VH-VL binders against Coenzyme F420 hydrogenase subunit delta (frhD). Designs and how they scored, part 6

Target 1, 183 residues: Coenzyme F420 hydrogenase subunit delta (frhD), of Methanocaldococcus jannaschii (q60339)
Amino acid sequence: MNETMKAEIESQDDELFDLTPSYLKKEIMVLACGNILFADDGFSVHVIEKLNKILTDKEKQKIALVDAGAGAPQQVLTLIDENSKTKKIIVVDVIDWGIKPGEIKIIEKDELPNPKYHRLDSHDWPLAPLLREVAEKYNIEVKVVGCQAKYISEPDVYIGLSEEVEKAVDKAVEIILRELRGD
Short names: E, the ipSAE of ESMFold2; O, the ipSAE of OpenDDE; V2, 0.75 times the mean of E and O plus 0.25 times the DockQ between their complexes.

## First folded at step 1 (VH-VL)

Design S6 (framework fv_sipavibart)
Fold by ESMFold2-Fast, scan of step 1:
Structure S6 (fold): chain C 183 residues (1-183), chain A 124 residues (1-124), chain B 109 residues (1-109)
Amino acid sequence: as target 1 above (183 residues)
Amino acid sequence: EVQLVESGGGLVQPGRSLRLSCAASGFTFDDYAIHWVRLAPGKGLEWVSSISWNSGSIGYADSVKGRFTISRDNAKNSLYLQMNSLRAEDTALYYCAKGPYKYVWGSYRYMDVWGQGTTVTVSS
Amino acid sequence: QSVVTQPPSASGSLGQSVTISCTGTSSDVGGYNYVSWYQQHPGKAPKLMIFEVSKRPSGVPDRFSGSKSGNTASLTVSGLQAEDEADYYCSSYAGSNYVFGGGTKLTVL
């Protein structure tokens, strides 16, 4: 059984019987990857919750905040097609790259794995090559706002961020707001 | 396909130096961290050292710290391990192994591609 | 001397199941979901069998499964075949380094 995506934090203005998710009708998508149940993996959820409180209703008409932490980020990306209004995707996630815990890394499109050269027999980074493929196919600007994790508790439930990652939440919010508002 | 090929092993006397090389092909070398892992006779696998894609993050096992130096030349798709002050306990088959992508997305800390290894024997 | 403990040997008959344990601490096996398992045949390089506790790479049969409870990870090999006879190593990320278990020699009877 595939998991159901957690709905975007948006208004109730979706057309009755329109089966297109509302986040595909907006120009900008902030895609939170990660799960609040698994320690630092909850980083993106805390970021998106703060953005939801800061963004105005006018901004939310053009910006979708999507919580896709239940293994559904791939499904969100695969629903993008030529009829989608998405022009920009900002992915928010923890990374594990060997930098200092709590350090923010901005990953540009050209730094993502090239899907042409990604091995078919590899299951490494399913989101990263898919994000790049979707971005190139539909001419979408993409950025990943990543935070170095210290501790991820999956499969054990642990609600709460490490001290280092918790301190990074406000910095990530600030970076994303500059990206959304043009500095 | 994706391959890592180690070389430079041999018989060396205690207290001397040896440099191992690892040649990468079939993937974008400068996008991945690479590890050195060894297998000593009658023992198990032991992690030796790791280097990130840009050499910005380097780690060593306590047993080799201060004696071994890991480095890479991305223009040559090559990894090196400079081994100084060699001890009998350093006798092992040395593998290089492909590590995480430079911008790992999520939980990735495994070694998916391994070379065939190069044998280092430290003996008088 | 081993930071992470595995039984040195395990055995099972053709078609049966065997489980190999990997016990560490809250700073390695218990602290991260970065447990991997490697199979090594004599004279061959190690092969990744399981990563991130329970995930299989492409080409690894579903007879191989992984799990973790607290500080102990387990590799289960079901439907044992002669080709499964090999050394098996667990590995875990430990914050700034990697640790390997001592290895388990699996004999298929």
Scores: ipSAE 0.016, ipTM 0.525, lowest interface PAE 6.2, mean pLDDT 82

Design S7 (framework fv_sipavibart)
Fold by ESMFold2-Fast, scan of step 1:
Structure S7 (fold): chain C 183 residues (1-183), chain A 124 residues (1-124), chain B 109 residues (1-109)
Amino acid sequence: as target 1 above (183 residues)
Amino acid sequence: EVQLVESGGGLVQPGRSLRLSCAASGFTFDDYAIHWVRLAPGKGLEWVSSISWNSGSIGYADSVKGRFTISRDNAKNSLYLQMNSLRAEDTALYYCAKEYDVTYSGEYYGMDVWGQGTTVTVSS
Amino acid sequence: QSVVTQPPSASGSLGQSVTISCTGTSSDVGGYNYVSWYQQHPGKAPKLMIFEVSKRPSGVPDRFSGSKSGNTASLTVSGLQAEDEADYYCSSYAGSNYVFGGGTKLTVL
């Protein structure tokens, strides 16, 4: 194609009116799955706030920090399609795995449960089947950074983490930075 | 055709160990969560343990947690239950059971295929 | 005793309808739409009759139906037949656990 025809096609670009969320236009997404209003359920929000202060503007061009809140992580995942630039998702969430409060559990993509099945273990993690389905469909890398909660105040509002979970925030930030920067 | 067969039950003394096995055939074993469920004399069905298709999710009843270990070997189409520190109240018929097979599915919760069970008697 | 409560017995006449209840909490029966029902004849393995509160596996007659309201799930057996005489168990996901009801012995009069 000659340059005049190519320029004509490019001038029909509807980019200015593309309402796709900016986080779907970046290669890496850090997805925070918690609610700051409910004690330890705020773990992921504290992690993402620290990452926001540490990451450079250059890094933020490729890394989206998404505070999804309660229920919204599923909506974020369902917006991923063939046109999304997402290549890697790092999920940050509280878990109930029967381990010591504040301990971090890492789950790799190949360890995610079959999307056909409800999780029948000591923890209830409803995001996992959808996360695996989306990641396999669009060839996206996944790492889950989970923290064992000690106290979740829902439905009562309590802003603040238990001592054990608060200590886990810095550990999670370190793990995520290593993942993003390659040690 | 689709079948689960339990084995390894027997008479054991309190405080000792026993290992149960469950052999699967006629379905793609590594696509399904499998459960251990027991029926005690004079009592009803009691869930003991569950393991997801890839062993990534494992659960135990409070009565057996810390004493029993569930595991699976997908290459051998086999499920296991290692039972340690056995008590008289663990005496039961032990079934293995498969998650329901539904096409075009999301998460489905039910046990559609059961073995005939293997008897465990814990007695002094 | 089970965490989830069922009546220990139920009875009905041939051709009539019977309903068996399964009462739990908001952390099991009330919290999830993962209630199943099992039929067990003496000396036989349990048979799945209902899953996900109200769905039937292939081969289970529509005389068997399930429902849930709040913390109570129900199994209804209509057009009772002699073969329906058995023990019936409900089961529910409970977050970190699976729980069974204590079982109901159904007698067809």
Scores: ipSAE 0.000, ipTM 0.446, lowest interface PAE 18.3, mean pLDDT 81

Design S8 (framework fv_sipavibart)
Fold by ESMFold2-Fast, scan of step 1:
Structure S8 (fold): chain C 183 residues (1-183), chain A 119 residues (1-119), chain B 109 residues (1-109)
Amino acid sequence: as target 1 above (183 residues)
Amino acid sequence: EVQLVESGGGLVQPGRSLRLSCAASGFTFSKYAIHWVRLAPGKGLEWVSSISWNSGRIGYADSVKGRFTISRDNAKNSLYLQMNSLRAEDTALYYCAKGWGYRPYMDVWGQGTTVTVSS
Amino acid sequence: QSVVTQPPSASGSLGQSVTISCTGTSSDVGGYNYVSWYQQHPGKAPKLMIFEVSKRPSGVPDRFSGSKSGNTASLTVSGLQAEDEADYYCSSYAGSNYVFGGGTKLTVL
């Protein structure tokens, strides 16, 4: 099953007459990129689940927690336009940055590849040029909270994080809460 | 070819029932919300009802609420409007219309089916 | 009756421009950037001309443009041609439903 098509179909369920997904009606989006079925690739799913338990109902009125999964983050970003209420995107993902497993790297908007000047083949991190393009076009703040993976089991199913990445979950939650609450 | 074809209209007496159908082809019907919109000459276009891709969300104009029922059969690429307790003011040309993806506008319209409610 | 108002008629000469207004409330036209415009010739289905206030579908000439200020959306048809003579309807998302304007009959003189 194509996860992008599944996410696209499911997003239409938010409101009857408004085919716009509810997360595009909120000022802040926390976008979880990853798949819980593939070991450390599930990092973002664990982060968003903890945020869901911590954030109040009032905070959830302006903050959307989006579990995009494999392929769907690109689809979510392509739906952003002049009618979206999105002003800030916090991307949560595993990264391969050559740092220690479990170490968190914060990537600011200006550190993302600029599609206008750096049109390199983007298959290694296809989300980054699109994220930069969307953010510049619609004046959206962007921050990526990345965690260096130790083990990704894809294509084999393995549910669970490595010890190093598991310890990074609470740190990522703390960083994101500071970003959301202006602390 | 993307197409919507309405059928089932006709002449009916006040208080009776009528069922309209809309057959879709040329696109993935199960992916889109579909709408019923009517045109009574001199009154203009009026939104009647909408249904989400999975039938989980349904809405009606106040003028038809409680009398009309929208439904869809994704396996048959078909949309329906069951019209009960018909009134003279329901007389109109009834269109089905497709939304364009994730946005609340209507990009593909059928040719319509005429409903006349009179004694 | 629609809660969104359009002038019942508008007219212009060949080559001129005409603007049709669509006035609603903060709960429809003013509350969302989801205003669309439809052209309808006698005996034919409506055709989408403008969506999301100002965007044009493929195949609609750039003589048709849309805008919005506060609770009023506008359709401007420039360089009027004979085939532009038709009924024009605005429509807006209204949170839980859709609303249509009463329609404007455009006459090309």
Scores: ipSAE 0.000, ipTM 0.490, lowest interface PAE 12.7, mean pLDDT 82

Design S9 (framework fv_sipavibart)
Fold by ESMFold2-Fast, scan of step 1:
Structure S9 (fold): chain C 183 residues (1-183), chain A 122 residues (1-122), chain B 109 residues (1-109)
Amino acid sequence: as target 1 above (183 residues)
Amino acid sequence: EVQLVESGGGLVQPGRSLRLSCAASGFTFRDYAIHWVRLAPGKGLEWVSSISWNSGSIGYADSVKGRFTISRDNAKNSLYLQMNSLRAEDTALYYCAKAFYLSRGYYGMDVWGQGTTVTVSS
Amino acid sequence: QSVVTQPPSASGSLGQSVTISCTGTSSDVGGYNYVSWYQQHPGKAPKLMIFEVSKRPSGVPDRFSGSKSGNTASLTVSGLQAEDEADYYCSSYAGSNYVFGGGTKLTVL
């Protein structure tokens, strides 16, 4: 099919069923990366659960809270295209950067690894190269709210955060609310 | 684990009503469109209805328009199908299925429940 | 309502390839690149095998491939294995609704 025919069909689809996932129809995506089954890897899930209780219904019309889990963040990011409404992505994840457990690190878009070169960083934080690529391609604002993990139990199931990471949840919520609401 | 579980099926007389439920777990239900699809005895799969994440887009098969109503409760991770004025031809195994979307307008169904049986007979 | 036609049965021997057709109109199969294929074993829920004509979900072997020419989509199963014996359904977006083919019972000889 040529480009003109594709454009005509897609224009027609905009007037029909819109079964697009909610997070692609909202301006802001808070993307929780982690698995509640693996101790501190559940940090992001606890953050979005608190945000879900705090955000108003009006705010939720513009803000998607996405629980992506292990592997799923990459799938969510690959769904973003020029027709998505996404203007800003706030990623919430645990990091292993050798800083104090429970310490919050904010990472801006231009600090993200270049997909062509930074494989070591990608291994420690595998979402980063794809996030950088998608954000640059579609002109999306990015902020990462990372928390230094103390213990990740994978592959063993352990539900619960370390004391240090549990204390970081409220701090991350405050940072994200400030980012969402502005000063 | 990602699951959809249908319930509410049973034996019902023609002209009566029945409400099916679908309970979702293991994924963020509020983010996705969900379908109702049925498998009739001796026939194949037939699409019945679809509802978008916010109930803003709803559709029905011509055979059920005006009789069936799809709805969802995102706070309860639940989908419903209210079936009124039931006919013998509505006899089927009813599945709920999660929309699979990888680009605009490209809709498949990636997660299916086990189904709930509806028998419309005197 | 759209009508989409599949052969009611298909068969092949272990290791052979089999192709199942799905023929619609320009308002469904021919008009959109939104054709999906589902595998259903007896007593089990359908499983998505192909979406968007030719794409595979994670976990589906590359022995399953999809294509489309005009108003006919095709599912090809190569290197047939005993476990491939099942009912196969095509489905297409049709603008304001969805349509399923009648299904094909694949027998592995």
Scores: ipSAE 0.084, ipTM 0.645, lowest interface PAE 5.3, mean pLDDT 84

## First folded at step 2 (VH-VL; framework fv_ragifilimab)

Design I4G (at its last look DockQ between E and O 0.41; V2 from the best seeds 0.00; counts 0 for: pae E 8.1 > 2)
Fold by ESMFold2, look of step 2:
Structure I4G (fold): chain C 183 residues (1-183), chain A 121 residues (1-121), chain B 113 residues (1-113)
Amino acid sequence: as target 1 above (183 residues)
Amino acid sequence: QVQLVQSGAEVKKPGASVKVSCKGSGYTFTGYYMYWVRQAPGQGLEWIGVINPNSGGTTYNQKFKDRATMTVDKSISTAYMELSRLRSDDTAVYYCARGYYRFWSGYFDYWGQGTLVTVSS
Amino acid sequence: DIVMTQSPDSLAVSLGERATINCKSSQSVLYSSNNKNYLTWYQQKPGQPPKLLIYWASTRESGVPDRFSGSGSGTDFTLTISSLQAEDVAVYHCQQYYSTPYTFGQGTKLEIK
């Protein structure tokens, strides 16, 4: 079982007899790109766990909460094709934007970097250009909710956010809920 | 401690192939991109390409795309770069280098010790 | 491809004096959306692989002494060593990571005068 299949299996709870990953059958994807084991890199996982507790079962019918971890976010995006139901992707991640730790930056599709020429399949390089490429190809709305990290502890395991980034979790959840609910 | 350990020096004839290995340790191997860079004697650094060790996906510098093949065996945390149809101007030290793949990363924070490949008749 | 050109090719500087190395890219490596310059400086001592010094044009890597600083934006960049130490004798390389292929300057050899 490869990393893509693992993500599919972890999200497959409601589609036992349909092998299409369940997150591709929902119109909205909230994609968490960090690793909870590495200090502030866990920001996105904390956000998605809070969203999971707040969203109603009805809302979860159209909203996929995807924890891609450090190893698979490119593969999650690579599986999107013209048959996928995805219409909006909200990426939650830490960033290095040179702003104050814990500050949130919202990045739109048009603000993502434009990669130059690449091989025929450039989907695994780097995540931001891949996200823009996939979104443009399939006309998908994109927002990135990025939090300026204070520190990332990799390779050392440290579970817990810096004070500044921890305070940003609730703000990120509020921003995402407004996007999901049209508030 | 993060460490990249490469295979030993090689001497090859023109037209042959060489396969350089790079074993990563002290970090989550699949969480970082692996780059290959070479340096000819007395010359600057030249980027060959990059491999995502999780997916196996690659991007090559177009200069090398028909002769270079990058692969990984993630079960032993090892990346490989094979260069075929060797020429005398392929004589260089070949480096693997690690880069964090996350948002806005593309600089190389850890490098292997280098593998000297000498191509001579 | 983005061409990176360093100047000078070699430089001799007295101990304790200021050393300045320039790097010019053939096109901007500043990404306007985040206002970051995708430029890195490496130090390479004889018989060793390169070592990361500066990324984002001006951010020092952990453990790099304060005497190393990077500046510049867009197409023009500078590495400065404010007070040269004997251990700073090396070849210095700039590198862009704005777009693939990632490219390096030709290197600048820094020696003690």
Scores: ipSAE 0.012, ipTM 0.554, lowest interface PAE 8.1, mean pLDDT 81
Fold by OpenDDE, look of step 2:
Structure I4G (fold): chain C 183 residues (1-183), chain A 121 residues (1-121), chain B 113 residues (1-113)
Amino acid sequence: as target 1 above (183 residues)
Amino acid sequence: QVQLVQSGAEVKKPGASVKVSCKGSGYTFTGYYMYWVRQAPGQGLEWIGVINPNSGGTTYNQKFKDRATMTVDKSISTAYMELSRLRSDDTAVYYCARGYYRFWSGYFDYWGQGTLVTVSS
Amino acid sequence: DIVMTQSPDSLAVSLGERATINCKSSQSVLYSSNNKNYLTWYQQKPGQPPKLLIYWASTRESGVPDRFSGSGSGTDFTLTISSLQAEDVAVYHCQQYYSTPYTFGQGTKLEIK
């Protein structure tokens, strides 16, 4: 068997055994949280769609855009381990921060709820405590770009953002781009 | 509309266990935390714990950590709270309550009707 | 644990008059990051579960009448009913959700004088 064929088989075998999700092989992850079916809960989806159109192929080599949907940001974050290449996570989500609808808040790691005050098992923490945990445990830079929701329609399906949140999408995109590009 | 419907009243002997159920409807069951709170007769409210119905993750009040077990059956949108080694001071109305799931939120917007658990010899 | 203490334990107020219930926390429930107080008020009528009235110390839940208001910051909070109505007869509970375990006041029974 030709050495070239052995190398190809070995490389294929290495790929077959690499269970690391592709989005954890990149240095930066933009994690969209929310469901487009429930009005303002779809804010993050609109943000990452626009980012996907704006970012260059070169930028996308180091930036993963991940749509975690309504229920899976924890699933994504729990897959992070010492083998992950992720160095920075930007979470995009609607928030209930007590600010005006459509207002954007950048929440730093130290502003996230502390597990000392809101304790859940490490395997099943709420989003904010889990983000703090992964940041500290794996030395990952974490930021949340949050938009105050006006209306979340769950359980009723409503596709569309409130006027306030819709206007905030471009602002969020701008903020994230600056963060991604180091501006 | 959002509804939380709990199981019926229970009468137990000291040392026994009780399992209370709470069925959610009118909303995405896995999209909200389920809290458990009890109220002894004529007393205030006491927080027991919380479960993430999606992941099964739990946090308990340390007072109940060794006796309370919260679980969920997602297929029927039902949460359970089991309390073991019952004693007379466990006599109370037990409530399930829905809480916001995404961020640090610990206020409860919908409650079950309550389940009376009586522990007597 | 954060201890919540309400005062008074019981209150009788005439119809149309102001009712005031106080709640004190053993430590501040003000979150510095958003400058919000993680304090809620519930109304509980006889034989019923609690009903959410106020959250973030001063925000009324949807459907709650304007006569209900929450105020305060840090460790001292107040629920005010500006003009007591017959349907307001209930036990009122304050609760902090700043840190686990979440804790409640002992409740205040509000009756008509």
Scores: ipSAE 0.179, ipTM 0.738, lowest interface PAE 3.0, mean pLDDT 89
ESMFold2 (binder alone), look of step 2: mean pLDDT 93; pTM 0.948

## First folded at step 4 (VH-VL)

Design a10 (from I4 with heavy chain Y101I; framework fv_ifabotuzumab)
Fold by ESMFold2-Fast, scan of step 4:
Structure a10 (fold): chain C 183 residues (1-183), chain A 121 residues (1-121), chain B 107 residues (1-107)
Amino acid sequence: as target 1 above (183 residues)
Amino acid sequence: QVQLVQSGAEVKKPGASVKVSCKASGYTFTGYYMNWVRQAPGQGLEWMGDINPNSGGTNYDEKFQGRVTMTRDTSISTAYMELSRLRSDDTAVYYCARGYIRFWSGYMDVWGQGTTVTVSS
Amino acid sequence: DIQMTQSPSFLSASVGDRVTITCRASQGISSYLAWYQQKPEKAPKRLIYAASSLQSGVPSRFSGSGSGTEFTLTISSLQPEDFATYYCQQYNSYPYTFGQGTKLEIK
């Protein structure tokens, strides 16, 4: 919407405003997980900052770059519903997979925990099974771009990536751009 | 150093309840799920449930639903597991173990020392 | 619930032997499997996570492999301190479930 239309709507009943976050109105979501205060846990923030500079304004109309922090990725996923425009989610996170620090691992949707075997009423689940359930329920394509961390300073504040993880930022950006642009 | 320290041994009569504590140190308490696992004498490990210390949200195995309550106090980084209407077959060592929220940490990498609960008449 | 079955339930071996313990899931669990070692009167210690990732501080003679429904824990050259009970556990689906355990005893 333009500014005049927004101003006119704002003069009406405020309870009728569409408060849906903008990232749920776009077809593709790049979901960055982590905390810049905890060394390598800031990996995804550097990735989305670089993507933000590379992507054009036209591409940003269809692609949302979401910095969800360490605790909010689950909350972002729970906001997705039938009215959301999301068709693809690319999650960017550090991982502990026992591979070399700075190595990128791609986790496909079918490699995520399968929610059909969950036998509990509660849906306060870790990120991986929640991501799979949301993707299956709303027919969303999912890919996780993970980087093996070397050092996470938690609970102590340390701003900056290890050398291995810093070098992985460009590789992750390249992988994500290929996913976003295709051929 | 990351550590989980549990409360001491308990002896209870059938029908009573028991509340076991697990004090966490050396990490961000709200960043990891806390699991509860028990082991009856001479038997294997049995998962009871977990709690998200950030939200307070819980997940319980169906066999304990209605008898188990998991809570936490973030001000003292302590998780609690209360089991009510105790039976003799609830005699076990009860463990807390740190879980994961994101892809970063693996599952159950740190365990408490265990709390022995004996249920006898 | 996903049922985890270990084979064998009991294993007798000598120092220096290669020992293999298998774990089968009744449903596909991808790589969401951990292996634990438990010594008498002690809490379990995680050895392996994500099916094949070695926990920091665990000797390299321990290794895990497998994906989907079939998993293996291998100890390449058994040491005296390795005589213990071993458990696999899936953390793919709630409720999380353990295998029945494999007791490794000296021959």
Scores: ipSAE 0.739, ipTM 0.857, lowest interface PAE 1.4, mean pLDDT 88

Design a12 (from I4 with heavy chain Y101T; framework fv_ifabotuzumab)
Fold by ESMFold2-Fast, scan of step 4:
Structure a12 (fold): chain C 183 residues (1-183), chain A 121 residues (1-121), chain B 107 residues (1-107)
Amino acid sequence: as target 1 above (183 residues)
Amino acid sequence: QVQLVQSGAEVKKPGASVKVSCKASGYTFTGYYMNWVRQAPGQGLEWMGDINPNSGGTNYDEKFQGRVTMTRDTSISTAYMELSRLRSDDTAVYYCARGYTRFWSGYMDVWGQGTTVTVSS
Amino acid sequence: DIQMTQSPSFLSASVGDRVTITCRASQGISSYLAWYQQKPEKAPKRLIYAASSLQSGVPSRFSGSGSGTEFTLTISSLQPEDFATYYCQQYNSYPYTFGQGTKLEIK
């Protein structure tokens, strides 16, 4: 678990017995997926670290930066319900789309796998169909900001991004800021 | 060096059960879905289901629901597919295949070598 | 279930020919389609994913195109080692489904 995710969970309002995580009380969630220990798989962590330094305190009242790691994004999504304040989710991750390393691919809601055609009851779907299901059910706007990885060191620990992906961090930050602020 | 190595061929009688194993190496086992796909002699590929090795959660094609059980043992990076109440038309090669990304479990980039299961009376 | 209709079922061609195989989905699947090559007695090998992305290590003579419901796999200059059965697969919706296969014979 990264510091951002840990801090948000620890800030739950225990005084009023309101155990809802703070990221579910904000209108916009930037959900970082990946693992900083595995080279380019750490792309999203670098993106949210830069966003955390750029966003104002006022903006942070409405925008949650969630470092969900590699295995927990699905868990975050399953906590969303009709009482959550989430209206928009921006997922940040490495993707494999066969494009040039460091190239950013935007995946819109209507490009995600459509739960309408699933014939199986869902409680443990992969991230993409789960994200679509949650977005459709709760009328949440969704955008995936993906970066084509060059090198993922898994299972070996290697902290640091390839040159191409490092350059993509600033581009992704700019795209996300435009999405959050408009010009 | 991502590899999936499956257990050896099995010959079973109708009504028996078979349990096929798939041992993963060269990647974080719990970070990727494991799919099971079968192929009857001279026929095409048929998806059976998948398992999330991190949670143990499964998704089965309705054709196999009630007869198939997918499990895993994270301590040895091994996935299992057990098919019960075998019929002669369950004769097939059974494959495990890794879901390449957490986004799409059907994104199958690495496949096991296959396990031949023959069901005969 | 999303039905994947693959055509043709059988194709014979000469070395150097341009070969096209078509796959049609009964529902929109965006770009969530893969193409596999299977040689006799071997596991399938992924050639294409995300409809048009070439799998690392696969020769550039293989290409994929399409989105939504219509997809094609093209081999620009057929080689002897391309003798195989080819399958498309949708991974948009559970259950995942495959086309019935195209058996390619080199004359």
Scores: ipSAE 0.716, ipTM 0.854, lowest interface PAE 1.6, mean pLDDT 88

